# Designs tried in a protein design chat: VHH binders against Grifin (GRIFIN). Part 8

Target 1, 144 residues: Grifin (GRIFIN), of Homo sapiens (Human) (a4d1z8)
Amino acid sequence: MAVQSKAFCAGGLAPGWKLLVQGHADSGEDRFETNFLLETGDIAFHIKPRFSSATVVGNAFQYGRWGPEQVSSIFPLAPGEPFEIEVSWDAEHFHVYAPEHKVLQFPCRQRPLGATTRVRVLSDHCLAQVELAKRGLSWGDRGY
Below, E stands for the ipSAE of ESMFold2; O stands for the ipSAE of OpenDDE; V2 stands for 0.75 times the mean of E and O plus 0.25 times the DockQ between their complexes.

## First folded at step 6 (VHH; framework vhh_3k1k_2)

Design s4 (from p3 with D99E F101S D103Y S104D G105S; at its last look DockQ between E and O 0.43; V2 from the best seeds 0.00; counts 0 for: pae O 6.8 > 2, grease 24.3 > 24.2)
Fold by OpenDDE, look of step 6:
Structure s4 (fold): chain B 144 residues (1-144), chain A 120 residues (1-120)
Amino acid sequence: as target 1 above (144 residues)
Amino acid sequence: QVQLVESGGALVQPGGSLRLSCAASGFTFSSYAMRWYRQAPGKEREWVAGISSDSGYTSYEDSVKGRFTISRDDARNTVYLQMNSLKPEDTAVYYCTTEGSYYDSGFDYWGQGTQVTVSS
């Protein structure tokens, strides 16, 4: 029932790029998940909004297990409303942004960035946008 | 339909060697990373090894490093686990699977497993 969108990075995540995700949450029971995947199937960065606690969880899946969760109390999703999320990265961190907020800064537990070659977004609803784009002048590039 | 069939499990003495095979079907095998897991009696299933789709990257659980080797033959849709210097603590049912899990996802596919027993 869940819809998944994929974006490919043939040469791996490149500096100066970002992921743009636009979607819609209908209820607090909706599932939404974004994963940056290595070729090995490991997850360099997992983003999971949790409606029940109004938190955003970051994690990584390496060596067959989930690591320690990083939890943000900034929750940019609302049932019945569209949402926008931008994910950028550098050599040290993933950066998750929402309009007017930096949601999460997550360390790159898997290096180098080039080892990450795919992005998968899971949603219970159709996603308006899942795109890899070059960074430019946008609210996600301001640094909060 | 995705299907994974493990084979090669046997009873061996400590220090012995064994090669497991996993025959895959129902998907584009060469496009997916493959993994081996194992489950010992009374313990949870644990990750053992992984190999990327192009065989360019392999990874291993610490306790099997230097002893186990994961490889694949895309022409045969098969992933292998060469196990050397086997120890009693390697006794388990071994499973092969596709690439990693998502939180709350059902994207993992498993075979029936193959029994490996290491005993004197």
Scores: ipSAE 0.018, ipTM 0.319, lowest interface PAE 6.8, mean pLDDT 85
Fold by ESMFold2, look of step 6:
Formats: sequence, structure tokens, C-alpha cells
Structure s4 (fold): chain B 144 residues (1-144), chain A 120 residues (1-120)
Amino acid sequence: as target 1 above (144 residues)
Amino acid sequence: QVQLVESGGALVQPGGSLRLSCAASGFTFSSYAMRWYRQAPGKEREWVAGISSDSGYTSYEDSVKGRFTISRDDARNTVYLQMNSLKPEDTAVYYCTTEGSYYDSGFDYWGQGTQVTVSS
């Protein structure tokens, strides 16, 4: 099991940025997840592809409990293949994309957005990578 | 392998105090937030307190605010829970955890816990 972490800038999570996560589909064992974290260990946004059910789950973990999950059946991933997930955010929502697909829109349950200071990716494969980038594309350039 | 070993639980009178310890190994302790949970008989585990990796932020469940204090000693890879003014409602097995979460399996870094019993 591999863990990669990236810290956001000193002000934490801010609009106008996106996270690119590159991973490898682990044999359908459902051992890949991405967590946007507060320093308390709360999770502002949890994203998990479930290869066993071909769904993508979004949730949050606040004060020691998971909230109600949101489940998307838009699952443009294949076991055994590399994949890329893009996460962007504004003051009200997290937005999850795969190439040519809008996968999930998840309302922010934790305020303020800047209290989220780090992202962690848990996987069975050590090749998972995370990168921060400015949002260089508009919604008009992302077909879903 | 990640290991978490809780200790310090005991039988105490209402109004008493205890200090719980959790010794951690198998990961870079100073890089992770730590949390305490508790589980009363017949209930699910519930969060009690959390502390950030640099000790700059702590948070508590409402019923323990002002009575419990979480702290950490990164040199000893240990997180603590100081529990004061204990009430019968605090009776539970107490567990420490780290922020390494597997959604469908819960936290995969659970120790055996330490029993706290508050009764006359």
C-alpha cells in the first residue's frame, strides 16, 4: 500500500486551481482513494473509484463519521489500465472529471474551503501521482 | 506494518481523571494527524478528539469539550488523551487512529483499545 501526499499553499484550498491524479487501476480490489484533508484529519472530500461496482463514490468525514455518500455510475475507468482524474473546486462544490467525462459534483460540507490544507492518495500501486495546476481550461473546453 | 497500542484505561470514580497513551510505529508519525475514538457496548465507534500533525489544531466532540485534552509527542511517537471530570457516559473502549483511511473498510490502523470504566 502506497501513500502520496501534497500540501496546498499556506492559505489552503482556493478556487482557481485543480488537482490532477494519475493512478493505476488495481485489479478491481477497490484500494484507491483520494482524500482532501484538514489538519484535524477530517476529510473535506473523499473520492473513491469502486471497480467492483463500476461506480465513483464521493463523501466527507467530519468529526469521526462519514456523511451520506454520493455515488456516480459514470465510470470511464478499466481495471489494469492507467487512469487520470481531475478535481477542481469553487466555494460551493468539488467537481470530478475523467477525460471526456464529468463524473461527479460534490457539495462542500466543510467550511471554510481554506481549512483544507493537504491531499493524500492511497493506492496499492506506487506510481500514483498528484499535481496541482491552475485551471487553464474553461467549461466550454470540457465536453461531458 | 502500522501498529497502534493504547494504554492507560482503568476503572475510575465519577469526577476522576485518566491519561490515555497511544504508542505508534510503522509510519512517519510526525507527518500525520491523530485521532481518538471510543466505542461503548453495542454502539459503533465514535470520534472523540483529533490533533493535527504539527499540534497547531485540535478538535473535540461536544460532550468532551473542556474536559478532555488531546496532545502529542512526536519524539516518542505518542498521542495522549487527558480525561478530566469523567462521567459514566464516558465508559467505553478507547482507540487511537491515524488519518490513513480506507473508506469501505474504515480505518485500517486500529489497535486493541484500552477500557475506561466510570462507575461508583
Scores: ipSAE 0.020, ipTM 0.359, lowest interface PAE 6.3, mean pLDDT 77
ESMFold2 (binder alone), look of step 6: mean pLDDT 80; pTM 0.812

Design s5 (from p3 with D99E F101S Y102W; at its last look DockQ between E and O 0.22; V2 from the best seeds 0.00; counts 0 for: pae E 9.2 > 2, unsure alone 63.2 < 65, placed apart)
Fold by ESMFold2, look of step 6:
Structure s5 (fold): chain B 144 residues (1-144), chain A 120 residues (1-120)
Amino acid sequence: as target 1 above (144 residues)
Amino acid sequence: QVQLVESGGALVQPGGSLRLSCAASGFTFSSYAMRWYRQAPGKEREWVAGISSDSGYTSYEDSVKGRFTISRDDARNTVYLQMNSLKPEDTAVYYCTTEGSWDSGGFDYWGQGTQVTVSS
């Protein structure tokens, strides 16, 4: 059963914000992903920890197809344990961190960054949470 | 498992109208945004229109704004594309898709599509 958390930002991604994603992986199945979405349904940034290979994958979905994967072997996550991922962005890159680890730096393949207005987390665990954070602003959508 | 079946494509005259339908199954339709794409012969697939899961937001490619209208009927698990004032450049195979599905890996599921031909 897929569980979804959503966040909506009508003005799009802006500098000075970050996304906090909290998740759990109950098994080694690759069933957790975070997608930064345009209104068109394109994916500006797709992040997927692959527990089966202990890698974190970044990609984008544009023009009706996936682009080339960018793969990081920095994998500070463990199956069966809660984890936290922080995503931030600037004009040139998305930056992915886990506590004390820079995991992935993914070049922005779509401009402008403000065209990305939604974030969706898909997981097989109902405790997945998403929060957009800056100076006290907090919002997210999640399933139970 | 996930199935998207497009229908309603036809040969029409310039200036004519068509309504396309896409019947969806294998996922919780009401929870997902839906999109229409099209692909003309020899060209890349391109986005046409989208509708949010709650129907509160619709969006369109610039060349179809004011001519095409996307809508959905959650009771029938169906998304529609009303196409008015059709032009020869609208000739394409039209596909529907969803923003993502656990079982399909996102937007990689493409059905057979429905052919729209606008010709004199």
Scores: ipSAE 0.011, ipTM 0.324, lowest interface PAE 9.2, mean pLDDT 76
Fold by OpenDDE, look of step 6:
Structure s5 (fold): chain B 144 residues (1-144), chain A 120 residues (1-120)
Amino acid sequence: as target 1 above (144 residues)
Amino acid sequence: QVQLVESGGALVQPGGSLRLSCAASGFTFSSYAMRWYRQAPGKEREWVAGISSDSGYTSYEDSVKGRFTISRDDARNTVYLQMNSLKPEDTAVYYCTTEGSWDSGGFDYWGQGTQVTVSS
């Protein structure tokens, strides 16, 4: 049974902020998913690691359907190990970072950012951290 | 138990109007966005309209913009679809649904649907 954590932005995603997610995976069968949600239920940005292929998928769910997937071959999760993911955004893109890599750049298919008001992270395990924070000098803000 | 019950479907002439209702139960209605879908004969189910939990945001399929209006009454646990200037191509079974979960990757709860037929 999956555990979910939520973060809220009542006024919508704001510039200069980021999502911090820390968790772990025990096996390649574990599920992990992060969704940036609109109040309409649409998903502005969906992030799903696929352990079977060691890829990270980005997508959006709009107008009742999934869009075209973007697939990254950079896989920041390892079974038996903790992981850290930072997601930042600007007017044009979501940016997914791991400590040593930029994992994915995904276009903002749903605009404006302010329409996105929720983040939902799902995991088969307890999540150490799910937090919206201001951008600073962290590894995800150094540019890749 | 989550339950969605659509009603209001009928046979109408082109240019006519119709108001659909969806009565919801088994969950905190006011906390959820609601959506309308439709499925025409021989076609796939398609999204029609959506409304946020606080009614602060609405969205529509391009073909129904300006003609259809989605609204909700949280006190009655009901979502509505006002359909004006109806066209034959609007003929379909109309469904209401809640926000989906990760298990389905989409919407998990659907009503039985209500038939709308637009014909001269």
Scores: ipSAE 0.016, ipTM 0.325, lowest interface PAE 7.0, mean pLDDT 86
ESMFold2 (binder alone), look of step 6: mean pLDDT 79; pTM 0.800

Design s6 (at its last look DockQ between E and O 0.64; V2 from the best seeds 0.00; counts 0 for: pae E 11.8 > 2)
Fold by OpenDDE, look of step 6:
Structure s6 (fold): chain B 144 residues (1-144), chain A 118 residues (1-118)
Amino acid sequence: as target 1 above (144 residues)
Amino acid sequence: QVQLVESGGALVQPGGSLRLSCAASGFTFSSYAMRWYRQAPGKEREWVAGISSDSGYTSYEDSVKGRFTISRDDARNTVYLQMNSLKPEDTAVYYCAADSGSGYFDYWGQGTQVTVSS
């Protein structure tokens, strides 16, 4: 059974903020997923690491359908090791960072950002951190 | 037991109106976004309209904009689809769906048949 953590943005996603996610992968079969959600249930941004292909998938779910996937060959998760992911955003894109890499740049298909009001992170393991924080305080802000 | 039951489907002439209802039970209705879908013969099921849990947001498929209106009554655990200016192309089985925001549609109804024909 997957564990889920939630973070809420009462006023919607705000510029200058980011999502910090720390977790742990035990095996190559572990599930991990991050979703930025609208009140309608639509997903502005879906992040899905795929261990089988060592890829990270980005997508959005709007109007009852998934859009075209973006796939990154940068895979920041390793079985048996903790991982760190930062997700930031601007008016045009979501940005997914790992400690030493920019993993994915995904267009904001759902605008405005303020329409996105919650984040849901799913994991087969307890998550060490799921937090919304201001940018400028961590490695992800250095731009890789 | 979770249940979604659609009703209101009928045979109507082009230009006519119809109001569909979806009665929900067995879950916290007010916490769910509600959606209508439709499936015409030989076609895939397509999204028609959606309404947020707080009714603060509604959205529609392009072909039904201006003609269809989605609404909800949380006191009655019911979501509605008012369909005006109906066209033959609107002929389909219409389905109600509940979404908790998980990225999955939590619950589906069995559908109600809408036929628009002269």
Scores: ipSAE 0.021, ipTM 0.391, lowest interface PAE 4.0, mean pLDDT 88
Fold by ESMFold2, look of step 6:
Structure s6 (fold): chain B 144 residues (1-144), chain A 118 residues (1-118)
Amino acid sequence: as target 1 above (144 residues)
Amino acid sequence: QVQLVESGGALVQPGGSLRLSCAASGFTFSSYAMRWYRQAPGKEREWVAGISSDSGYTSYEDSVKGRFTISRDDARNTVYLQMNSLKPEDTAVYYCAADSGSGYFDYWGQGTQVTVSS
C-alpha cells in the first residue's frame, strides 16, 4: 500500500530553499513520486523515478491536464538501496540532484512559486521522508 | 465504487444562467479537490474551474472568470458550477472530476450537456 509523507512550505515556495527527499525501493516495481502542490490540487512539479526504464520523469499538472513530460536518463538510483534526492528552485527552474549527479532541470510552468504550499511524497515503503532546508546550509553549495 | 453524477445541463439563450451540480460517492469527498471540465464538439476537453478540498482556494479559466463560480457542499458531497452571462462558446458537455493530487486516479462523471443558442 502507498505511504504518504507531507511537508508544508510556510508562505509557499521561495528561492533559496531546497527539499531533501529520502526514499527506498526494494524492486523495480516499487512506486515513488514527489509532488509540489497548490491548494487546488494542481502540481507545480511532479518527479517520478521509473526503475523499470531507469529514467527520472518530471512534469506539471495544471488546469486539469498533464503537460509534456521531461525525461532524464541520469538514473543514479538502485533497487534495494536507500536513495536521496535534492530538489531546489529559482524563478525559472526546479533542479533535481542526487549525490554527485545533476539529474533534471525542469522549467517552472506555474507562477507565482508562492502559490505552491505543499509537498506530497508517495512511496510503497515507510522509509520515504521529506525535509525543507535552506540551500547551502544542509549539503553545502556544490556549484550547480 | 466511485461515482460522480452531473446534472443541471440545459438549452439556454445567450446571457442566461445555469447551475450545474455533481453528486459524489464512494470516496472521502472532503479530501479531494474538485474540478469542472468541458468539451465542445470536435475539440479537446478543457479545464474550466477548480476548488480546493477545504474551499479556501478557487481558480478559473480566463474565459469564464467573473461569470462562473465553483462551490462545494461537503455535507452533501456535492460540487456546483454557477454559470452566468452564458455565451454560445460555452456550449459543451460539462464534466466534474475529483483529483487526489497524486496522478494515480482521475475520477470523471459522465457529463451534462449545456447548449447556449438563440
Scores: ipSAE 0.006, ipTM 0.191, lowest interface PAE 11.8, mean pLDDT 76
ESMFold2 (binder alone), look of step 6: mean pLDDT 84; pTM 0.854

## First folded at step 8 (VHH; framework vhh_3k1k_2)

Design t1 (from s1 with G50T; at its last look DockQ between E and O 0.41; V2 from the best seeds 0.00; counts 0 for: pae E 6.0 > 2)
Fold by ESMFold2, look of step 8:
Structure t1 (fold): chain B 144 residues (1-144), chain A 120 residues (1-120)
Amino acid sequence: as target 1 above (144 residues)
Amino acid sequence: QVQLVESGGALVQPGGSLRLSCAASGFTFSSYAMRWYRQAPGKEREWVATISSDSGYTSYEDSVKGRFTISRDDARNTVYLQMNSLKPEDTAVYYCTTEGFYDSGGFDYWGQGTQVTVSS
């Protein structure tokens, strides 16, 4: 498994940014997840595609426990294909997109947003990549 | 195959100390945060402590802050819980786990745990 982490700028998570997560699954048993982390080890937003059920799951881990799951049946990923997921956020929600799909909207359960200081992606493959960018595409942000 | 093996639990007097170990295998240990949980008889499993993969951050449940210290040795694939100033309420089976193997709503990998008993 491969792990990539990115720290947010001083002051932590702030509106106006997005996270691009790129991965690749060779089989439906490959594991891939993204965690927005506090310094305490709590998770402000956990997002995981579940290939076995063809769902995308969101949750939070606060004070030593998971909250209620949010589950989306919008699953624009397939084994043997690379995938790309964008996560953006505002004061009220995390928003998860894939090309041509809004996948999940997850209410922010952790206040203040700035207490979330890094994001960590875990993947079975070394090609899982994490990129922080300002909302909106630019030639430098996407390699075009 | 992921395996987590807890050890070091014992019977101790109040005010005593113990160091728990959790030997991990089947995954790249140095890449994952590790957590300790505990479960007293008839109670729900409760979170105790977390250590990040880079050891840069630790966090603790309020009742153990200042008494327990989580640490890790990536060369030995082992996470530790140093427990000082033990109290009868710390009596429980202690488990380790990792962030990298959770679906939401549960942890998929739990060992047998190690029993800690604090009794006069």
Scores: ipSAE 0.089, ipTM 0.402, lowest interface PAE 6.0, mean pLDDT 79
Fold by OpenDDE, look of step 8:
Structure t1 (fold): chain B 144 residues (1-144), chain A 120 residues (1-120)
Amino acid sequence: as target 1 above (144 residues)
Amino acid sequence: QVQLVESGGALVQPGGSLRLSCAASGFTFSSYAMRWYRQAPGKEREWVATISSDSGYTSYEDSVKGRFTISRDDARNTVYLQMNSLKPEDTAVYYCTTEGFYDSGGFDYWGQGTQVTVSS
């Protein structure tokens, strides 16, 4: 059964914050994804690593449909190893980081950011960390 | 192993009513939004309705507003679609899916669907 962790953004996503996610995968069949959600259930930003292609997919679900996928060839997950992902955002884009890599830049298709009030991380395994935190000296701030 | 099983589809006359059910398993049902889709012959699969988790907010495709009602029973891990005032154009295979479960290929988890036929 899939495990999920949630983080709430009271008042919606705010500038200067980030999502920290730590977990692990055992195989290429493991499920893992992160969803930034509106109250309506729409998804402002969906992040899905695909083990079969070693890619990371970004998308949004709005008005009853998925949009066009963005695909990154930077793959931050390895079976049997822990992974760390940071997601930050500004008025125009979501930014997905892994250690020493910028994985994906995804446009904010749902605006304003304040309409996004929840984050859900899905995993076949327990997650070590799912946290909203203020940005500081981290990967997303290092200019990768 | 996420599993979704739709049921309740039938042949009905125009103006009739049906209630579809979708039994879900393999995840914490109450934590996720649920959606209904439908696919008519020769057409692409289209979104019909969504019910969110937590708030239970509902949204609908324009063509079904006022006629269809999506609801959920978290204790039974089931989402429903009450369809009233059915029209021939509502004929389709109806599918349920969840908030954002993708398989390894990047697709949502789907059940086998349930056939709804509206015909005089």
Scores: ipSAE 0.105, ipTM 0.527, lowest interface PAE 2.8, mean pLDDT 87
ESMFold2 (binder alone), look of step 8: mean pLDDT 80; pTM 0.811

Design t2 (from s1 with S31D; at its last look DockQ between E and O 0.21; V2 from the best seeds 0.00; counts 0 for: pae O 5.2 > 2, grease 25 > 24.2, placed apart)
Fold by ESMFold2, look of step 8:
Structure t2 (fold): chain B 144 residues (1-144), chain A 120 residues (1-120)
Amino acid sequence: as target 1 above (144 residues)
Amino acid sequence: QVQLVESGGALVQPGGSLRLSCAASGFTFSDYAMRWYRQAPGKEREWVAGISSDSGYTSYEDSVKGRFTISRDDARNTVYLQMNSLKPEDTAVYYCTTEGFYDSGGFDYWGQGTQVTVSS
């Protein structure tokens, strides 16, 4: 499995941007996760598709421990097909979309957003691509 | 390929000390926070300690705070767990992992672990 670190947000997260993540999974057990990180190693937002249960998990890691999971059963990903997901954010939530689907809305547990300065994508058996883009080029609902 | 190899586990008496090591490869070790977990028979894996990539932040589960110390040596790609004042309840298999690994299932980046047994 390949460990990927993609797309730093120099100077911290700001509104008006989104993260586009591209992945490919050949089996239902392939792992893929995205972490929005502070310099402390804390995780402001963790997103993980669980192919084994067909769910998408959101969480945060604060002061050395994981908080309660938020789990979505909206799972528009299929093994053997490339997938794209979009993460956007405002002052109150992270929003996760796949084409034609709103997958997860996760409350910000750590403020301010600007303290989150890194993005890391981990993938298993797949190449991952990560792109930071201005909000407004979206697959689904615009202007959430 | 991420590989994590734990070592240093042993049978010790209550009140004793051990130092565990975890050798890491397959990623840029100095860029990642590292963590120790443990799993006692019949229990789920539980987080024990964590250390940031620059060693500026450490954290501990309440039951080990003051007794265990996590540290790292980036030149050797190794994270350590110094365990003092060991108690029978510390008996477990100990695992290390990195900041990017969320699930503690047996099918991710976890190694074989190292067994610590505290008994008299």
Scores: ipSAE 0.076, ipTM 0.375, lowest interface PAE 4.8, mean pLDDT 77
Fold by OpenDDE, look of step 8:
Structure t2 (fold): chain B 144 residues (1-144), chain A 120 residues (1-120)
Amino acid sequence: as target 1 above (144 residues)
Amino acid sequence: QVQLVESGGALVQPGGSLRLSCAASGFTFSDYAMRWYRQAPGKEREWVAGISSDSGYTSYEDSVKGRFTISRDDARNTVYLQMNSLKPEDTAVYYCTTEGFYDSGGFDYWGQGTQVTVSS
């Protein structure tokens, strides 16, 4: 069974905040998934690294269906190595960052951001960190 | 073992009412949002309604707004769908589910469904 972690955004996603996710992958088949959720369980933003193709998939699940996938060829996870992912957002997009790359820019298909109130992270392994924090001098602020 | 068991489906005339129930077990029910879906013959399964874990938020498909009401009783591990002013186009198998991950197709688990038929 996969381990899940949750973070809560009281009042919904707010400008100037970010999600920090740190974990570890042991193999190329490990499951890892991050979901930004509305109260009803709809997914405003889904992030899924696919080890088999070395891609990162972004999507949303709204009103009972998945939307069109957005695929990035920038893959921030390596088997046997720790990983760090930072997700920030503005009124128009979610932004996924790795230490040296901007991985994905995904449009906010669910508006407003305030309707998104919860984050769920799924991993086959224990996660070192799942945290909502205020943005500071971080990857998303360095203009990747 | 997670289980969802829907009930309450029946044959009713247009304008009638039904109350569907979904009994959940095998997980901490109160921690999860719940959803109702339906699938009509020859059509894809479609979302009908959703309710947050704390019942603080509900949402509905446009075609059922004002007629259907989703609710939950955490003490009984049950989610309900009150359906009023039923129409023939509401005929479908109704399914209960909880929020899921991508690998599960967006749903953790499904029940077997309950048949709702609206006909004169």
Scores: ipSAE 0.027, ipTM 0.353, lowest interface PAE 5.2, mean pLDDT 85
ESMFold2 (binder alone), look of step 8: mean pLDDT 81; pTM 0.822

Design t3 (from s1 with G106Y; at its last look DockQ between E and O 0.37; V2 from the best seeds 0.00; counts 0 for: pae E 9.9 > 2)
Fold by ESMFold2, look of step 8:
Structure t3 (fold): chain B 144 residues (1-144), chain A 120 residues (1-120)
Amino acid sequence: as target 1 above (144 residues)
Amino acid sequence: QVQLVESGGALVQPGGSLRLSCAASGFTFSSYAMRWYRQAPGKEREWVAGISSDSGYTSYEDSVKGRFTISRDDARNTVYLQMNSLKPEDTAVYYCTTEGFYDSGYFDYWGQGTQVTVSS
């Protein structure tokens, strides 16, 4: 039932930054998702771990519709335990990591990156946490 | 408790105009983008227009561009849809919503809608 939002600094989403998202799910029926948002409410990048099927789903929502889903079977997360997901981006892709794993690479469907100004995490649990950090010493930067 | 209350819908002749309003409460209105959707009988709900939290960006579905204008008044927690040159295909229940909640299934914040009917 928890909703957390973070705004990116002036100019919106820019390369050289990452998002750390901590979440929790007790069962495969619990919901958790992360949405990178434009000011209009469109979603440049939607990420949803699905514990019931052990997959991670990526998508975008533009002009009132979802695009094609990208589904990853790389799912190094465990229900009943806290998990952490790192998202980084460049001009062409979002990159999703969990500790010691590359999970998903999702092409940017919305350009320019700077039109994406907020991130929102939705969770059935109130323990979801969101931190924005500059890349340099992250999981993706250290080869896992 | 998020509340969204649409108003201003009416029966109008083709070529006429209406202004819809959506009064919002239960959240920090100025921090969220707002959108209008519509649903015609027997059809799925479709996006019509969106406006950013600071009003810096607006966007419209192609069939309403140049005819509809979305705007907001943060002091009154209200988003508007000015509809000009109305056509019979604009007949629908119009809904206001906010960013980021409707696609999760956990946070379905829709108002009751307001009926717009365009006919002779």
Scores: ipSAE 0.006, ipTM 0.285, lowest interface PAE 9.9, mean pLDDT 78
Fold by OpenDDE, look of step 8:
Structure t3 (fold): chain B 144 residues (1-144), chain A 120 residues (1-120)
Amino acid sequence: as target 1 above (144 residues)
Amino acid sequence: QVQLVESGGALVQPGGSLRLSCAASGFTFSSYAMRWYRQAPGKEREWVAGISSDSGYTSYEDSVKGRFTISRDDARNTVYLQMNSLKPEDTAVYYCTTEGFYDSGYFDYWGQGTQVTVSS
């Protein structure tokens, strides 16, 4: 059974904030998924690492259907090792970062950002951290 | 126990109107977004509309925009789907569901559905 972690944005996604996710993958079969959700159930941004292909998939679910997938060959997870992911956003894009890489830049297909009010992270294992925090000196701010 | 009970389904002529209701119980209704889905014979279940718990933000499938209106009455723990200008393509079983977080993971509760048939 997957463990669910939650983060809430009472006023919706706001500029100057980011999502911090830390966890551990025991094997290449572990499931990991992050979803930025609208109250209506639409998914503004879906992040899915795929261990089998060593890729990270981004997508959105709008108006009852999945959009076109965006695939990154930058894979920030390793079996048996801890991982750190940072997701930030501006008016135009979501930005997914790992410690030494910008993993994915995904367009904000759903506007406004304020309509996105919650984050759901699914994992086969307990996550060390799922937190919304103000942006500061982080990977996304270091110009990767 | 979470329960969702849909009602209001009927046989109507094309161009007609119908109002569906979904009575919810077993959870804090006002804290959860609500959605309508529908399933036509031989087709997969599809999302139709959703309404937020706080702002009243609504969204719709493209094919129903301008014709359907989702609304909620938190005092009555009920979500509604006003369907105008009905078409034969709208024929389906309509289901009400929640949108929220659960301890065991992400899943929705479903009612038994209510049959809507649009035919001349």
Scores: ipSAE 0.024, ipTM 0.337, lowest interface PAE 4.8, mean pLDDT 86
ESMFold2 (binder alone), look of step 8: mean pLDDT 81; pTM 0.814

